# Ledger of designs, part 212: VH-VL binders against o60147

Target 1, 175 residues: o60147
Amino acid sequence: MLEKNKYLYIFRHIQTNQVLLSQGNVLKKTALFQLPYPLQKPVAPNGMRPAKLRKDHWVPLLKVEFPNESMFQSVFMQLLNYRKYRSVQPLTSDLLKLPIPVRRRKIMRQEVPNTIADLADILNKEKFPENSVRLQLSDKSDSEYADWPPSVQIDSEEIKLSRGFREKTTVDEAR
Below, E stands for the ipSAE of ESMFold2; O stands for the ipSAE of OpenDDE; V2 stands for 0.75 times the mean of E and O plus 0.25 times the DockQ between their complexes.

## First folded at step 9 (VH-VL)

Design ya86 (framework fv_tocilizumab)
Fold by OpenDDE, second read of step 10:
Structure ya86 (fold): chain C 175 residues (1-175), chain A 119 residues (1-119), chain B 107 residues (1-107)
Amino acid sequence: as target 1 above (175 residues)
Amino acid sequence: QVQLQESGPGLVRPSQTLSLTCTVSGYSISSGYYWSWVRQPPGRGLEWIGYIYHSGSTTYNPSLKSRVTMLRDTSKNQFSLRLSSVTAADTAVYYCARHEEWLSHFDYWGQGSLVTVSS
Amino acid sequence: DIQMTQSPSSLSASVGDRVTITCRASQSIGSYLNWYQQKPGKAPKLLIYDASSLQSGVPSRFSGSGSGTDFTFTISSLQPEDIATYYCQQSWSTPYTFGQGTKVEIK
C-alpha cells in the first residue's frame, strides 16, 4: 500500500467484537492500549486487554483513505474520544439487570456498530470535500449502521482480508 | 472431562430431514468454543458441515448451507443438526465436535452416529 | 475453498520405522493446520494443532512441521498401535477442509 499514513484500519476481534483502530494495515502492540484492563473475569480468554497481541484474532472491519495524514489524525483522535466518552456513561437500567458476563457481551457487541456510527458522525461534522474520503467495508451491510456524508465514497468492493491481515490472500469468514 | 455424544435416528428416508443432537457433558457450551458437525461417508474422508457458537451464531459449509440448520439449547447443554432433503449421498457417520476458539482445532469428538438414507 | 492434498494415500512400514506424511494447501494457511489420527470404527483424534504443537497426552513420537502451504507429519518410530488413517485439516478459513487421508499399515 502506498502512503499508509493516510489510511485508517479498524479491526474487529473475532470473538469479543472489540474494536481496534490502526494507522496502516498492520496492528501494533500499542493498539492494545485502546482496550480497558479487565476488572472482572473476562468473557473471552486473556481478558478485555490481552497481554499479547495476536494478529490472527483480529479481522479488518473497514478501511478509510483520507486525503492526507492531517485529516486522518483528526478523525483518529476524535474516534478515541468518542470511545472514551461512551466508556464513562452510566449503564442503562436494563443492562444493570443482566448478569455481568451477559452485560459485558452485550456491550462488546455494540462496539462495532457504535464505532461505525461514530465515524460517520465525525465525518459529517468535519465536512470534508465531496468524495474526498474513501470507505471500504468488510461487509457492505455494515454501512447501514450510519448515514454517510457526501465526502465519503463507499467502495463497491468489500475488503478481502483474512485473519491476521494478509494482503492478497483469500477472504475468510469473520469468525 | 469433556464428552460429546450424538443421538438420533439411524435411518432416514430420501427427501426427509436428518436430525441429530449432540449432548455435551463436563463443559458448558455457554462457556465458549465452537460446536461443529462433521460427517464421513463410509470408506471416505471427512467433511465439515458447520458450527454453532454459544450465542447462536452459525456458519455452514456452502456446499450444504441451503439444507443445514444448527441450533443450540444451553439449558440442556445440547446442540443439534438438521439436514433437509436427504439423498443416498448423505449416508455417513456424523460426528459432533468441539473446536478451539482461536486456532479451530477439533479437540473433542463424539463417538459418531451412523445415519443411513434408504427407502 | 481451500483444497488439502495429502501424500501418500497409503503406506506400509515396519515397526520402528520413521514415517512421514505430507500435506499441501492450495493457498497459504499460515500455521492453521491440524493432524488427526483415526482408527477403524473410531472418531478422529487430535494429535497436532497449529502445525507443530503436540496435543496433551499424545506420545512424543508424533510431530508436525511446516507453514504456509507445505506441512509434514512425522512418526519417529512406528508402533503397532499407530495403525490408522491420518488426516490433515486446515483451520485458516471456512469451510474447514480435510486432506483425503493417509492409511498407515505395518508390514
Scores: ipSAE 0.006, ipTM 0.590, lowest interface PAE 10.6, mean pLDDT 87
Fold by ESMFold2-Fast, scan of step 9:
Structure ya86 (fold): chain C 175 residues (1-175), chain A 119 residues (1-119), chain B 107 residues (1-107)
Amino acid sequence: as target 1 above (175 residues)
Amino acid sequence: QVQLQESGPGLVRPSQTLSLTCTVSGYSISSGYYWSWVRQPPGRGLEWIGYIYHSGSTTYNPSLKSRVTMLRDTSKNQFSLRLSSVTAADTAVYYCARHEEWLSHFDYWGQGSLVTVSS
Amino acid sequence: DIQMTQSPSSLSASVGDRVTITCRASQSIGSYLNWYQQKPGKAPKLLIYDASSLQSGVPSRFSGSGSGTDFTFTISSLQPEDIATYYCQQSWSTPYTFGQGTKVEIK
């Protein structure tokens, strides 16, 4: 069968800079479960549900290609765990001094550098073969949030925002 | 809409391999989610056995890892459990269930299949 | 492994009563806790996920709260159809672990 799930797609919210991880090139509404803020969520009898997904509000941040599904799964699960650990860390006294809206904006704005740093940390701890992991970013300057191991090859071509993560089809290539 | 259904022998002899299949309808197992097995011995609580990711990657409960194998058959939209070297302690109702990666809540379950291990 | 301790093991209450069940994790799990209802002879049914989020189609009398290590599940007004065993489950890390269950009966 065709190899599946060897790509990690990372999206960024155009207004808040919040980040969503996805196994597919199109966001599913279940990805919104990742959005619970580091701040305590409101407690309600009917609970909190994911807001309606507006796909036009999310743009590509980066795409990671792994040589196989096992490496993808390992890195993806570790990255999810890193995000969970960040979500339960106590807020610093500096953050607690800020009004709630300002505090949330500051936390959300840090998700891009935090996600990139976490990804790099995971890849640095793994002993993957040289040039086995390919990164393609929408903005190459975002790669500067971390030091990358020899296993990582950063693509010189940026992701075109107008295409999102869409793959070329036979029809598109023929046109 | 999404439905899971367990099938397999209800009686297994000690030292043999317990084999169960979960048939999924209303959703392709290769399209997403994690597909798990959970068991419940009579009168006791729930124990998670392991999951298979829609790509085929597996994670097993360390307490059972040496005896557990999970496989998927995408052409039949099924995933299966094999538990080797069974004893009376493996007598339980076996459920298949799915969850997504972040909150890992089991939103759909099969009806459960009782497997009795006896001579 | 994360140990989940559930209390009480069983309780008897009258229709219309407020029922409270607690669940304690051996380490901090944030809000990564789910609650299930299981009736005799049936599979567990998800009621609450992410500590406090009500599953679609589940009556509003069911609620959850808590974070870190201490969690509470509440039925605000017990109905006859609520007679069941209730389980908490941590989803912080594998292996996923369940509480021992609380059997809810009518007096």
Scores: ipSAE 0.395, ipTM 0.773, lowest interface PAE 3.2, mean pLDDT 85

Design ya87 (framework fv_tocilizumab)
Fold by OpenDDE, second read of step 10:
Structure ya87 (fold): chain C 175 residues (1-175), chain A 119 residues (1-119), chain B 107 residues (1-107)
Amino acid sequence: as target 1 above (175 residues)
Amino acid sequence: QVQLQESGPGLVRPSQTLSLTCTVSGYSISSGYYWSWVRQPPGRGLEWIGYIYHSGSTTYNPSLKSRVTMLRDTSKNQFSLRLSSVTAADTAVYYCARHEEWLSHFDYWGQGSLVTVSS
Amino acid sequence: DIQMTQSPSSLSASVGDRVTITCRASQSIRSYLNWYQQKPGKAPKLLIYDASSLQSGVPSRFSGSGSGTDFTFTISSLQPEDIATYYCQQSWSTPYTFGQGTKVEIK
């Protein structure tokens, strides 16, 4: 049986540090829907949803391999929910004291560590089998943003930063 | 016109930390682009060290990552390089350069600063 | 890391000659390749970006072509002021890497 749809890729925008979730190593245009509309209250600055996906503006942040598609889907949806929840929370008083441009930059810088922390929290709650989830980071130091459960094994090798996508695997070609 | 200028000590002892600063004029580093360090050992080729964005986000060459720290000071329109635990192999001309935002070509370079590692 | 291999390492040609330098990447870098000129004691100067785009202010005798893994840099008519070492550089992925350089001399 062909194993498919069990890979989570998280991409980072090379300038804004915005985060996109992807099923597979190639970003789809629909991934942009993860970013807020300009007229909505967003975690990221308003107007930060581009009209077009420029794959070369995004680099891999981390890769997660799950035991199966069901586990992947569960974690994927939870990540989206965490982000949505965060986006509707009031800004802290400390942030409100900052000039708008500085505030925006600070919020954007938090998307990466927040996403990593969210992932760890979700995985801690899911209680997957030991060493059943494989995590690879573009920067191993990013793993320090959270405590990881026994279900997660962190690869010693870092992901090379490639623009927009990684080369297709057999799994990706079968999609 | 955009100008970059490296500054710092030209001599560093082994095991010490190499420190350089790049001062940018004619363009605000807060306006965009990436700001990189590239080095060239005498008579050899070019090696990219890493870059920093005005947000403070950095990306380093894995071969040097454990020893490299880059910072920026937007108020002074400067960015800096620190390379720890230097050896003779770190003797090189160090360049700062502006990195195009998307295509990542280096369109502006400093004149370079020779740093010699010697006891 | 992506390895960039230039050919030749050095060449000597006459004024007015057509000069060709090649650069090969260990994997596809699409069009994310740049060419630099470096004269002795000077910083590299950008000549070509995105494989074939001529940098502003650069003479039209310089050109670049290619995509994927194989790239070519050309000087249509070599001039005395073109004596330098030329480098290719991939900007597809980090770490950014350079070719070993090609030293161009005049006979």
Scores: ipSAE 0.006, ipTM 0.583, lowest interface PAE 10.6, mean pLDDT 87
Fold by ESMFold2-Fast, scan of step 9:
Parts: C-alpha cells; sequence; structure tokens
Structure ya87 (fold): chain C 175 residues (1-175), chain A 119 residues (1-119), chain B 107 residues (1-107)
C-alpha cells in the first residue's frame, strides 16, 4: 500500500455490470456517487437515506499500474471525465422506446466495454514509454474491447486485493 | 476536529507574488482529500482558484492558471498558494478548504485571510 | 466553464416564512450541486451536498432538490440566525463555479 497512488483499480458490479473507479484497492462508500443509477432506492424524504456499499457485490475488473503518480492522476482524471460525459449524453430513440427498467439495464450492461474502450483511448492519446503501463484484467477477453498502445503491457496474473477490501462501509467511512 | 488556518502577508504590492500557506490540523494532507484555495473580493462572490490532491497533483482555474502555483509540505502538514503578477483585482479574502474526491463539496474551510494589493 | 445563475439576488422575509432560492446550471450536472451559507465576516458553511443531502449538524429546516440544470434550496421556517448570503456551487467539473449569491434578510 506504499505505492497506492500509482494504481488505478476498476470494479464491476456482479448484478448490474456498473463500474466504479478507485485510486486504491479499497472501495470507499463515497465511490457510489460515481453511479448515474443508484443501486438502492431512496426511502427517506428528499432521498436522504445513506448509501450502502456492498463490497461483496463488487469484483475487480482491472488494475492499471503507472510509472509514476503524476501519470496515474492524469489518466484517472481523464477517464473520470469520459465517464461523466457519457452519463449526460442524449439517449437514442431506440433506448427511449424501452421501459425505464429495461433501458437502464441495457445502458448499465455497456459500462464495462465503454470503460475499457475509454481507458485504451486515453492511453493511445498519451505518449508513454513502451511497456511502462501494466494492465491486469480479471477476464483477459475484456482486453478485446479496445486496441492497446505499445506503452501497455497486458499481464495475465491475478489481481491481488488488500485484506481490507471487504470491510464494512462504516469502517471504510472512518478512513 | 479538522481545522484549516490561512497565513501570509496581508499587503502585497502590484506586480509582486502573493504567497499564502494553509496549515491543517486533525488530518494528514497526504492521507486523502483535495485541498483547495477559494477567494472572495470585497462585496463579491466566491471564485475557486485551484486544488492540490493529497498526492501532489494540481488543477487550476483556467482564468488564473498562468499565474498560479500550489505546493504541499507534508512534513509541516501545509499546502500553499503562489499567485504572481498581482493587481488590485486580486484584492480578496483567500480561503483554504478541503473536499472529497467524488462529490467535491467543501466540508471544512479556513477562517479566511484578507490580502490587499496596493502600492 | 459551467455558469451558475442564482435567483433572486436578495430577499426579505419574516421569521417563520418559507424561503426559496433557485440555481440554474448552463449544462447538466446531474446532482453535483452544493449549497453554502455565509454570514458576514465568516467563511462559507456547507449545508447541502449532492443536491439534496443534508450535511451533518445542519438543521432540518434546510433542504435542497433538483437535478440536471434546475435546483431549489428551501428554508421551511426562517429563523433570525439564518440571515446570511447563500451560494450554490457545481462540483461536476473544474473549474468549480458558484452562483452569485442570494442575500437573505429579515423584514
Amino acid sequence: as target 1 above (175 residues)
Amino acid sequence: QVQLQESGPGLVRPSQTLSLTCTVSGYSISSGYYWSWVRQPPGRGLEWIGYIYHSGSTTYNPSLKSRVTMLRDTSKNQFSLRLSSVTAADTAVYYCARHEEWLSHFDYWGQGSLVTVSS
Amino acid sequence: DIQMTQSPSSLSASVGDRVTITCRASQSIRSYLNWYQQKPGKAPKLLIYDASSLQSGVPSRFSGSGSGTDFTFTISSLQPEDIATYYCQQSWSTPYTFGQGTKVEIK
């Protein structure tokens, strides 16, 4: 955890296929604010019910190791901006014809391919040294959603998470 | 528990560099959050200047980017603002503040330091 | 940059009145909108974040609503200590931008 600021972790929700970015191998409760579609319906007046992060419902999608913290932060911020931009684009007429729950499921299903494509686009745009960026994927076939630049080394080794990954949200909130 | 306190000269001459330091207590600046500077000219609204992430990475308001530098000193638990080539338009109360990475709401603020740019 | 337009610029109301302030963003910011209270000579204080979430320790008479481009801040029953200028702030993208402020006074 000495070099936690050099690693980008991306997690996938096992039921919805929604994606969360993390600047470390621990998911924080506030990461849920990334999601355009809440996982849990508000029950309090004015939507004031606290968000719940079920860490057992999130699995690693990929891990990226950067040469230094500056390059990591640049890529992370660009990826966050790509994701934000996608979340506010007008929906196609075909999607608008669908009932809201069906529409949302279709949109969420595409978050994994979209995130991988966006990451690759950012890395192709940057002129990083050859083999300087290490990409580890939980499912190697997900690398096929994009064309990767020479700077990227795809690793088949399993993604290792900290022992604290599945700690309760109240403990994570204290951090 | 978390407290932010601005310090630095209250008077700066035109064309000089404005320098302010924010001292943070109750939380390590290298452990998390974004640390920002926000200013408010007398009788006017709030303007965000820039932030430094707990790692040292910075982002500045494009309107001020050519004149702004932010640095951190983790040994003193401080972050600083340097604004070059100041004019009377830079006269303002300068606040330091922190915000979380995902929602970017400013939950803790310093008390503010008035900086007057005058000959 | 995202422009934040706040209205009204000032208002006067009686103790116990319902006070409403609006804020409009020049583009969709989803729910990334915060509200601050600033009393004369003091730093701003966070009241509402994520458009509708009440900050810990803030009285329940303060509330926020809205999404996308149109947002509303409400004080359900104005108290004397609520005399202040209120600011909205978008946290969707840098540079973070604030509304011009609404000064709330007691009649």
Scores: ipSAE 0.495, ipTM 0.808, lowest interface PAE 2.7, mean pLDDT 86

Design ya88 (framework fv_tocilizumab; at its last look DockQ between E and O 0.06; V2 from the best seeds 0.00; counts 0 for: pae E 13.2 > 2, placed apart)
Fold by ESMFold2-Fast, scan of step 9:
Structure ya88 (fold): chain C 175 residues (1-175), chain A 119 residues (1-119), chain B 107 residues (1-107)
Amino acid sequence: as target 1 above (175 residues)
Amino acid sequence: QVQLQESGPGLVRPSQTLSLTCTVSGYSISSGYYWSWVRQPPGRGLEWIGYIYHSGSTTYNPSLKSRVTMLRDTSKNQFSLRLSSVTAADTAVYYCARHEEWLSHFDYWGQGSLVTVSS
Amino acid sequence: DIQMTQSPSSLSASVGDRVTITCRASQSISDYLNWYQQKPGKAPKLLIYDASSLQSGVPSRFSGSGSGTDFTFTISSLQPEDIATYYCQQSWSTPYTFGQGTKVEIK
């Protein structure tokens, strides 16, 4: 089910630098389906894949506040489409020359700059009012991955997570 | 569930091309995984030959690359190995095997097919 | 290419003994190291993956450890059915390479 709100949260994995998009400050285990490379290695002999979400392994990358739900939905859906498009593109010949673990590390390291660039591109194409979109970054230097439109106000402050986010560290669902 | 089975001639003459097919059941080869060939000369260890990715992309062991071709037939759910200009040194049991890109371990193996290179 | 060296090349032990085999990589491979058991006339069987993870259905007497370049495979209490050749394999990069094998026999 779709959550109706005007906030977009983006999370970064502390070791792999992979990125998850979330509506609101709650990260659900189904968000793991956004990842092209699973965090845990699935090893069931018949192809079954156990899923684990370690909420303590994800930290906020950024939070975006939109003036209304309509603008949030538009940007959120476009960002998901950008990420989906990237995931189905063929790997470059340069990447294919690399050993599998090095190749994956390089791809994963690019998710933060790619996601920030995608967000900026979407916001530059939309004609939002000046200072109507509030962008909070955990590390303000990450804003340098893109050029931002006049509609965006960039702030640096701690991104507040819900109390429930941290109460369970692992969700295991094998089926 | 998932099963792999090798087939092809058990005897190949020197200088000719060795041809083997791996038939996969229980999983579509075009849906995922890397599909590999591994060989074992009598009384010796294991040597990886190459893989074909579910997209059709191939990677071969550099020691064999000039002689190796791997192909897939998605309609028959098969992938094949062709090794040209064979010599007695190519006499081995040939296995097909599956591994996932992220995991890179061989979880399912065929039973092996002995290929003897002799006149 | 990454060279994998196993030690010893062969060993003999009694039922119930602890058996240890080592595997050394010519460069760091993180935890991308697998262990296989091969009985005469059979295909290799995966026992341990990612250096220390036990494959489903494999007895708990088998274990693995190590990271980087040095790896150990252990059978805590050798059973008659464990007579086999054991191989390590690196999956860090292609070409995938195997150790030369360790033949385990019962005294």
Scores: ipSAE 0.006, ipTM 0.482, lowest interface PAE 13.0, mean pLDDT 80
Fold by ESMFold2, look of step 9:
Order: C-alpha cells, then structure tokens, then sequence
Structure ya88 (fold): chain C 175 residues (1-175), chain A 119 residues (1-119), chain B 107 residues (1-107)
C-alpha cells in the first residue's frame, strides 16, 4: 500500500573522498551529520563536517537496488555501524607520525574502498536470493575493492552523472 | 569559550633554557586537537615550533628539534615549551595556539609572551 | 620545507578599494592554505582556511581562492579596521610555514 524505499544511494566528496549514505536520490542537508562520528562528543568536531551541503562537491559513488525496504533498512544500518566501529579504533602509530594533512587525506581516502568492502561483507553475510540485489557503480573498477556474493548483479552500465542522482522525468519530444 | 594563556619569564640569558607554560581553559587538552607553539621575532614573521597531540605525541620543527621539548600536565590542563641553549636569535613573542585536527589551522591563540634573550 | 612567498610586502590603499594579496608555495599544497590577520601587539586571527573557506564571524568582504601553488586573498572593499599585516600559512606538511607577511595601510 505504501511505497517504501528500496534504494541505497552512496555519494563521495570530489576532493576529500568522504562518503555519505542516503535513503534518497538527492542528499538532504542532514546527511552531513554522518561526518564525522566522534565517540566522546554530542556534536561532531569542527573541520571534518562542511558547514553546509555543497551539491557541486558530492557525486554518485554507487546505487544499490534491494528487493524490499526491509533489506534496505538492514543493510543501511549495518553500513552505519561499520563506519562507527572504524571511527572509534585508535589511529596507527604510522598514521600519527605523518603531517596532519597527509594523515587526514589517507584516512579520508580509505572511506571509498572501506565503504565498498563493508557493503560487500554485509551482502555476503546475508542470505539474499541470487541476482536479487542490483549494484550500479560510477566507476566499475571500484567493484574490485571486494568480492561480491551471487546475490549481487553488478550493472555493466556505469552511472554517468557528474552530480547527484537524476530523477525520472517525462520528456517533451517537441519542446 | 576556549582560552589559552602563556606564562613564564620574559628575560632569559644566552645559553640558558627558555621555559613557557600555556594554561588552557574551556577544553581539556587530552580530549582532542593539537596544541602548538608559534613564535614571532620582533619585526619578523611567524615560525611554527611544534605541537603536542592530545595523546601526548609530539612533532617539532626540524630547525629547532635538537633544542625543543614539549610536555603536558593534564591535571593542570597545561602544556609547556622548553628551548635549550638560547641565543639572541631566539628573542621573540611566543604564542600558544590550538591546531584544528582535521582542517589544519590555528583557531585559538594565546595573547603572546615576549621573551628576550640578553645578558 | 615548503617556502611561502607573499606579494607584495606592503601596500597602501584607500578606503573602499579592492585589495589583493598573493601567496606562492614552493610546491603544491593542494588547498591547504590559511590566511591570518595580525594587528600590532595582538595575536594572529584566522580569517580564511582551506584556501577559500571563511571562518565564522569574519566579514564577507574577505575572501580567498587558489589551489596548488598560487593563492589569492582579497578584501573587496577596504575598511579602516582592516589595517594589519596579513599572513598566509601552509598546512600541507610539517614544518608548517608562514609567508613573510603583507602590511596593509590606508592612505
């Protein structure tokens, strides 16, 4: 009766490679509260979360179509939990010895491969029917960050949008 | 809300050790950020000396590393600078500053403390 | 060490003038470039971070741009209270380094 969301949309930042998870095909401003995840503070530290959502800074990374909303919700929550778990782990001594901007870039650059690996790990643990989960990537080589279960059908067509995900429209053939 | 204040002697003799303390209020120095010393010789520009990370790890400017030690006292919410074997070239206003962890800039500064090296 | 070169060393302009200061890094620093204002006897004050982001509470007449090695700081309409020395600072790698400063005066 109710149309429930069964799509996961993932965006990356064009410069920092930070990742945002979304229920919708356009980012809401509240998505910024995913960045960062401080363990000890009620508010994210300054400097890791942009002051506002710049739509020209976030591009599609991937889109996942699930069989239903329940599966979407389960995977979405697990992805957030994986990110939270990583955020509370101590930084390695090698990272701490790097200059701050180099260390910051290395941590942020890991977000894309880590998120893709997390998604694949979650899907490998779930018992979804074969070919029931459709994955579309903006860069198909990103699928190489993980091994995908039989339940995942990787779309051969890349996402070719430069900003956000496009809504379906009715096209006027003449005008 | 966050405030930093330098303290220490304003006059140091050549070959002695310069010692300064920064007292922080409004934030625990062990909870986050980098805590830095920056100096400015009279009429000259700014020189970063080093920082101490909230975990206690330190990084120093290589030009000063052989003479610099930074420590913290978390019970007093203070961090300190020691610069050994000073010369007249070390005469400067010394600032303590908070260094933003993820976007690396100095967002809070102390008032500055002039330290003169002379006989 | 990354050398930061500011130009000019000093300038004099009238109230309302557009003021431009440049900063050149000896190697690419991406957008890891900050701008500070320092008035005599005072600590530096952060104005711009990450090349173009305005710090909270800073008037919108201040702006920054650039990436890589060449950066520009602009005051769109100079005000009497903008008399100060301005510094760029790279935060790409330690040791963090500052430009030599640009002294801005009103004529």
Amino acid sequence: as target 1 above (175 residues)
Amino acid sequence: QVQLQESGPGLVRPSQTLSLTCTVSGYSISSGYYWSWVRQPPGRGLEWIGYIYHSGSTTYNPSLKSRVTMLRDTSKNQFSLRLSSVTAADTAVYYCARHEEWLSHFDYWGQGSLVTVSS
Amino acid sequence: DIQMTQSPSSLSASVGDRVTITCRASQSISDYLNWYQQKPGKAPKLLIYDASSLQSGVPSRFSGSGSGTDFTFTISSLQPEDIATYYCQQSWSTPYTFGQGTKVEIK
Scores: ipSAE 0.000, ipTM 0.482, lowest interface PAE 13.2, mean pLDDT 82
Fold by OpenDDE, look of step 9:
Order: structure tokens, then C-alpha cells, then sequence
Structure ya88 (fold): chain C 175 residues (1-175), chain A 119 residues (1-119), chain B 107 residues (1-107)
């Protein structure tokens, strides 16, 4: 029995550029636990875990289609591990010299390119079959953040974005 | 119960700086939320001026950014508004208000303080 | 900036009437819309948040609906104490912006 395709969505916050991973095109509240910077006297717009998930402040950055659950889970878990690893690494002296708000903003700005690079690295290491993984980006230029292995087929179509937490659908257009 | 109260001079001369303070009671500003200033010219609508977080981080309306400064004093549980180079167009009732983290609704408001710009 | 346009600017209705106010955003704001009531000489009071959520302590005759760009505020049965100016406000992005207001009077 052929397994159903599985989808990984990566979302970006429209203000902070923070990144969340999702198994679907709709974010769940529990996704907030992915954020590495908890609320500790932070600048709310610049790197913190918000008290509430404002779904509509998150836009799809990219969508990855896997042919089965196993491949999806492998990549998903590895992405989380990469993020965790970065979050616990000591800050460079250059970053430490910056005021805390500036430092946090700089770190948050790197989340998008870092996540894309992570994904590419993981996929390169996994050595999946050629064209077995389909990648769709909201902005095609984001694909330039990394070299992609032959297993990845980049979709020529961009994700249709609405201001919100999902791809723009016919239903969304009707609103 | 959370209460906000504006205080400051009700009369300011043109080209001078308008200064107001909002005193919060029933809730520590250090505990969270965003603290905003909103103004309303007589007989007109509402204009958001900006907000400050307890960390000192601020966001201002671009239309007023060059003239606006907001500060907070956590020890006094207060936050303040300064508006420089005032003109008659700055005559308004000024409100301080609270809104929830991460862009939300204004759930508590001060009573408002009328500031008149006149020579 | 996101522009908020209310309609009508003013209305007069009888006690017990259904009153409807509309608010349109210049761009999609999802459900990040709030409604306020302002009585003469008083500060605005939050009635509805997130397009349709009733603020605690607010009478159930007040309601809101809509998503995206078009929103509706409704008073199911207008009461004398409801004489006020009502404002919509988007909380989607800064700068936060308000509608021009709708003055509600009783005939």
C-alpha cells in the first residue's frame, strides 16, 4: 500500500522573522514551544515566545512534500535538533558586544536562512531518491540560501500567500 | 482592578514639548502587556501614537515618530509621553491604554487628559 | 498604513431596533479587528475583540462578525444607554488605526 504524501510547512513570523515547523498548513498552539527564546524581560517584537499564537501573523515560507511518513519524520526531527543545537551554543564575542535588543533582532533575522540551510543540509545527508522530495517556496529567491540535492525537485510555482497562516485557497479568496 | 491615570499640564505653548505621565495601578507594568498612548482631537477620531514595553522597547506611529519619545519607570509603575514641537494640531485628549502582548486590543484606558496648544 | 472605513458616519434609530455598522480595511487584517464604544466625555470602552469575541462584562446584545477586509458590528436591540460613537480598530499591524467612527443616536 502506497503511503500518503506528507507535508512539512515552515512558517515565518511577519515581524520577528521567527520560524515555526508544522505538519500542516495551519499552525497549532503547541508550535510556539519550538521558539528557543522564552519570555524573560525581552523585547516582545524582537525574539520571544508570545503568550498566544497569533496564527495570522505567520506566513508560509516553504512547503516540502514527502512521499511517506518516515521521510517526513526523519527530516522534521532533524530540523528541530538543528534549531535546539543552535539555541544552546555560546554567543560570539561580537554578538555579546551588542545591546540585548539589537542582538536578539540579529539572531532572529538569521532564523530563516539558517532553517533553509538546515533543510538542505539534512536532505543532502539523507540521500533520498532523485526527485522524491518536492519543494515549494513562497519566494523563489529563498532557494538560493542553499544547494539542493538531486532528491529535491523545486516547484516552479510559488506558494500563494495570503496574510495569514496558510496558503491562499479559493475559500480565502472568497472572503 | 487595573487602572490607568493620565497626568500633566493641560496647556502647552506652540513649539514647546507636551509631557504626560500615565500611572498604572492594580497591575505591574513589569509583568507584561504593552502600554500605549492614543489621542483624540476635539470632535475627531482616534490616533494611535505608540507603545512602550516594560523593557523600554518602543514603537511609534511613523507620522509622529520624529517628535515622540516614550519612557517607562518600573519603580513607579509609570510610563510617559513626550511630544516635541507642538502645534495647534496637537490639541487633543490624550489617553493611555493597555493592550495584550503581540498586537492586541486595548482593554484598559485612562480617563484621558486634555492638552491644549495655545499661545 | 491600513485604512479603516466605517459606514455609516452617523445613524438614528429607535429603542429596540437592530443597528448595524460596517468597517472595511484597506487590506486583509484577518480577524484582528476590535470595536469600541465611546460615550461623550469618556474614554473608549472595548466591546468586541478579534472580530467576534465579546469582552467580559459587555451585554450580549453587542456582537461582531467578519474576516479579511469586511466587518460588521451589531446591536441586536438598541437601548438608551447605547448612545455613543463606535469605532473599529485594526490590531493586525502598526501603526494601529481606527475607523472614523459612527455616531449612534436614538430617535
Amino acid sequence: as target 1 above (175 residues)
Amino acid sequence: QVQLQESGPGLVRPSQTLSLTCTVSGYSISSGYYWSWVRQPPGRGLEWIGYIYHSGSTTYNPSLKSRVTMLRDTSKNQFSLRLSSVTAADTAVYYCARHEEWLSHFDYWGQGSLVTVSS
Amino acid sequence: DIQMTQSPSSLSASVGDRVTITCRASQSISDYLNWYQQKPGKAPKLLIYDASSLQSGVPSRFSGSGSGTDFTFTISSLQPEDIATYYCQQSWSTPYTFGQGTKVEIK
Scores: ipSAE 0.007, ipTM 0.594, lowest interface PAE 9.8, mean pLDDT 88
ESMFold2 (binder alone), look of step 9: mean pLDDT 92; pTM 0.935

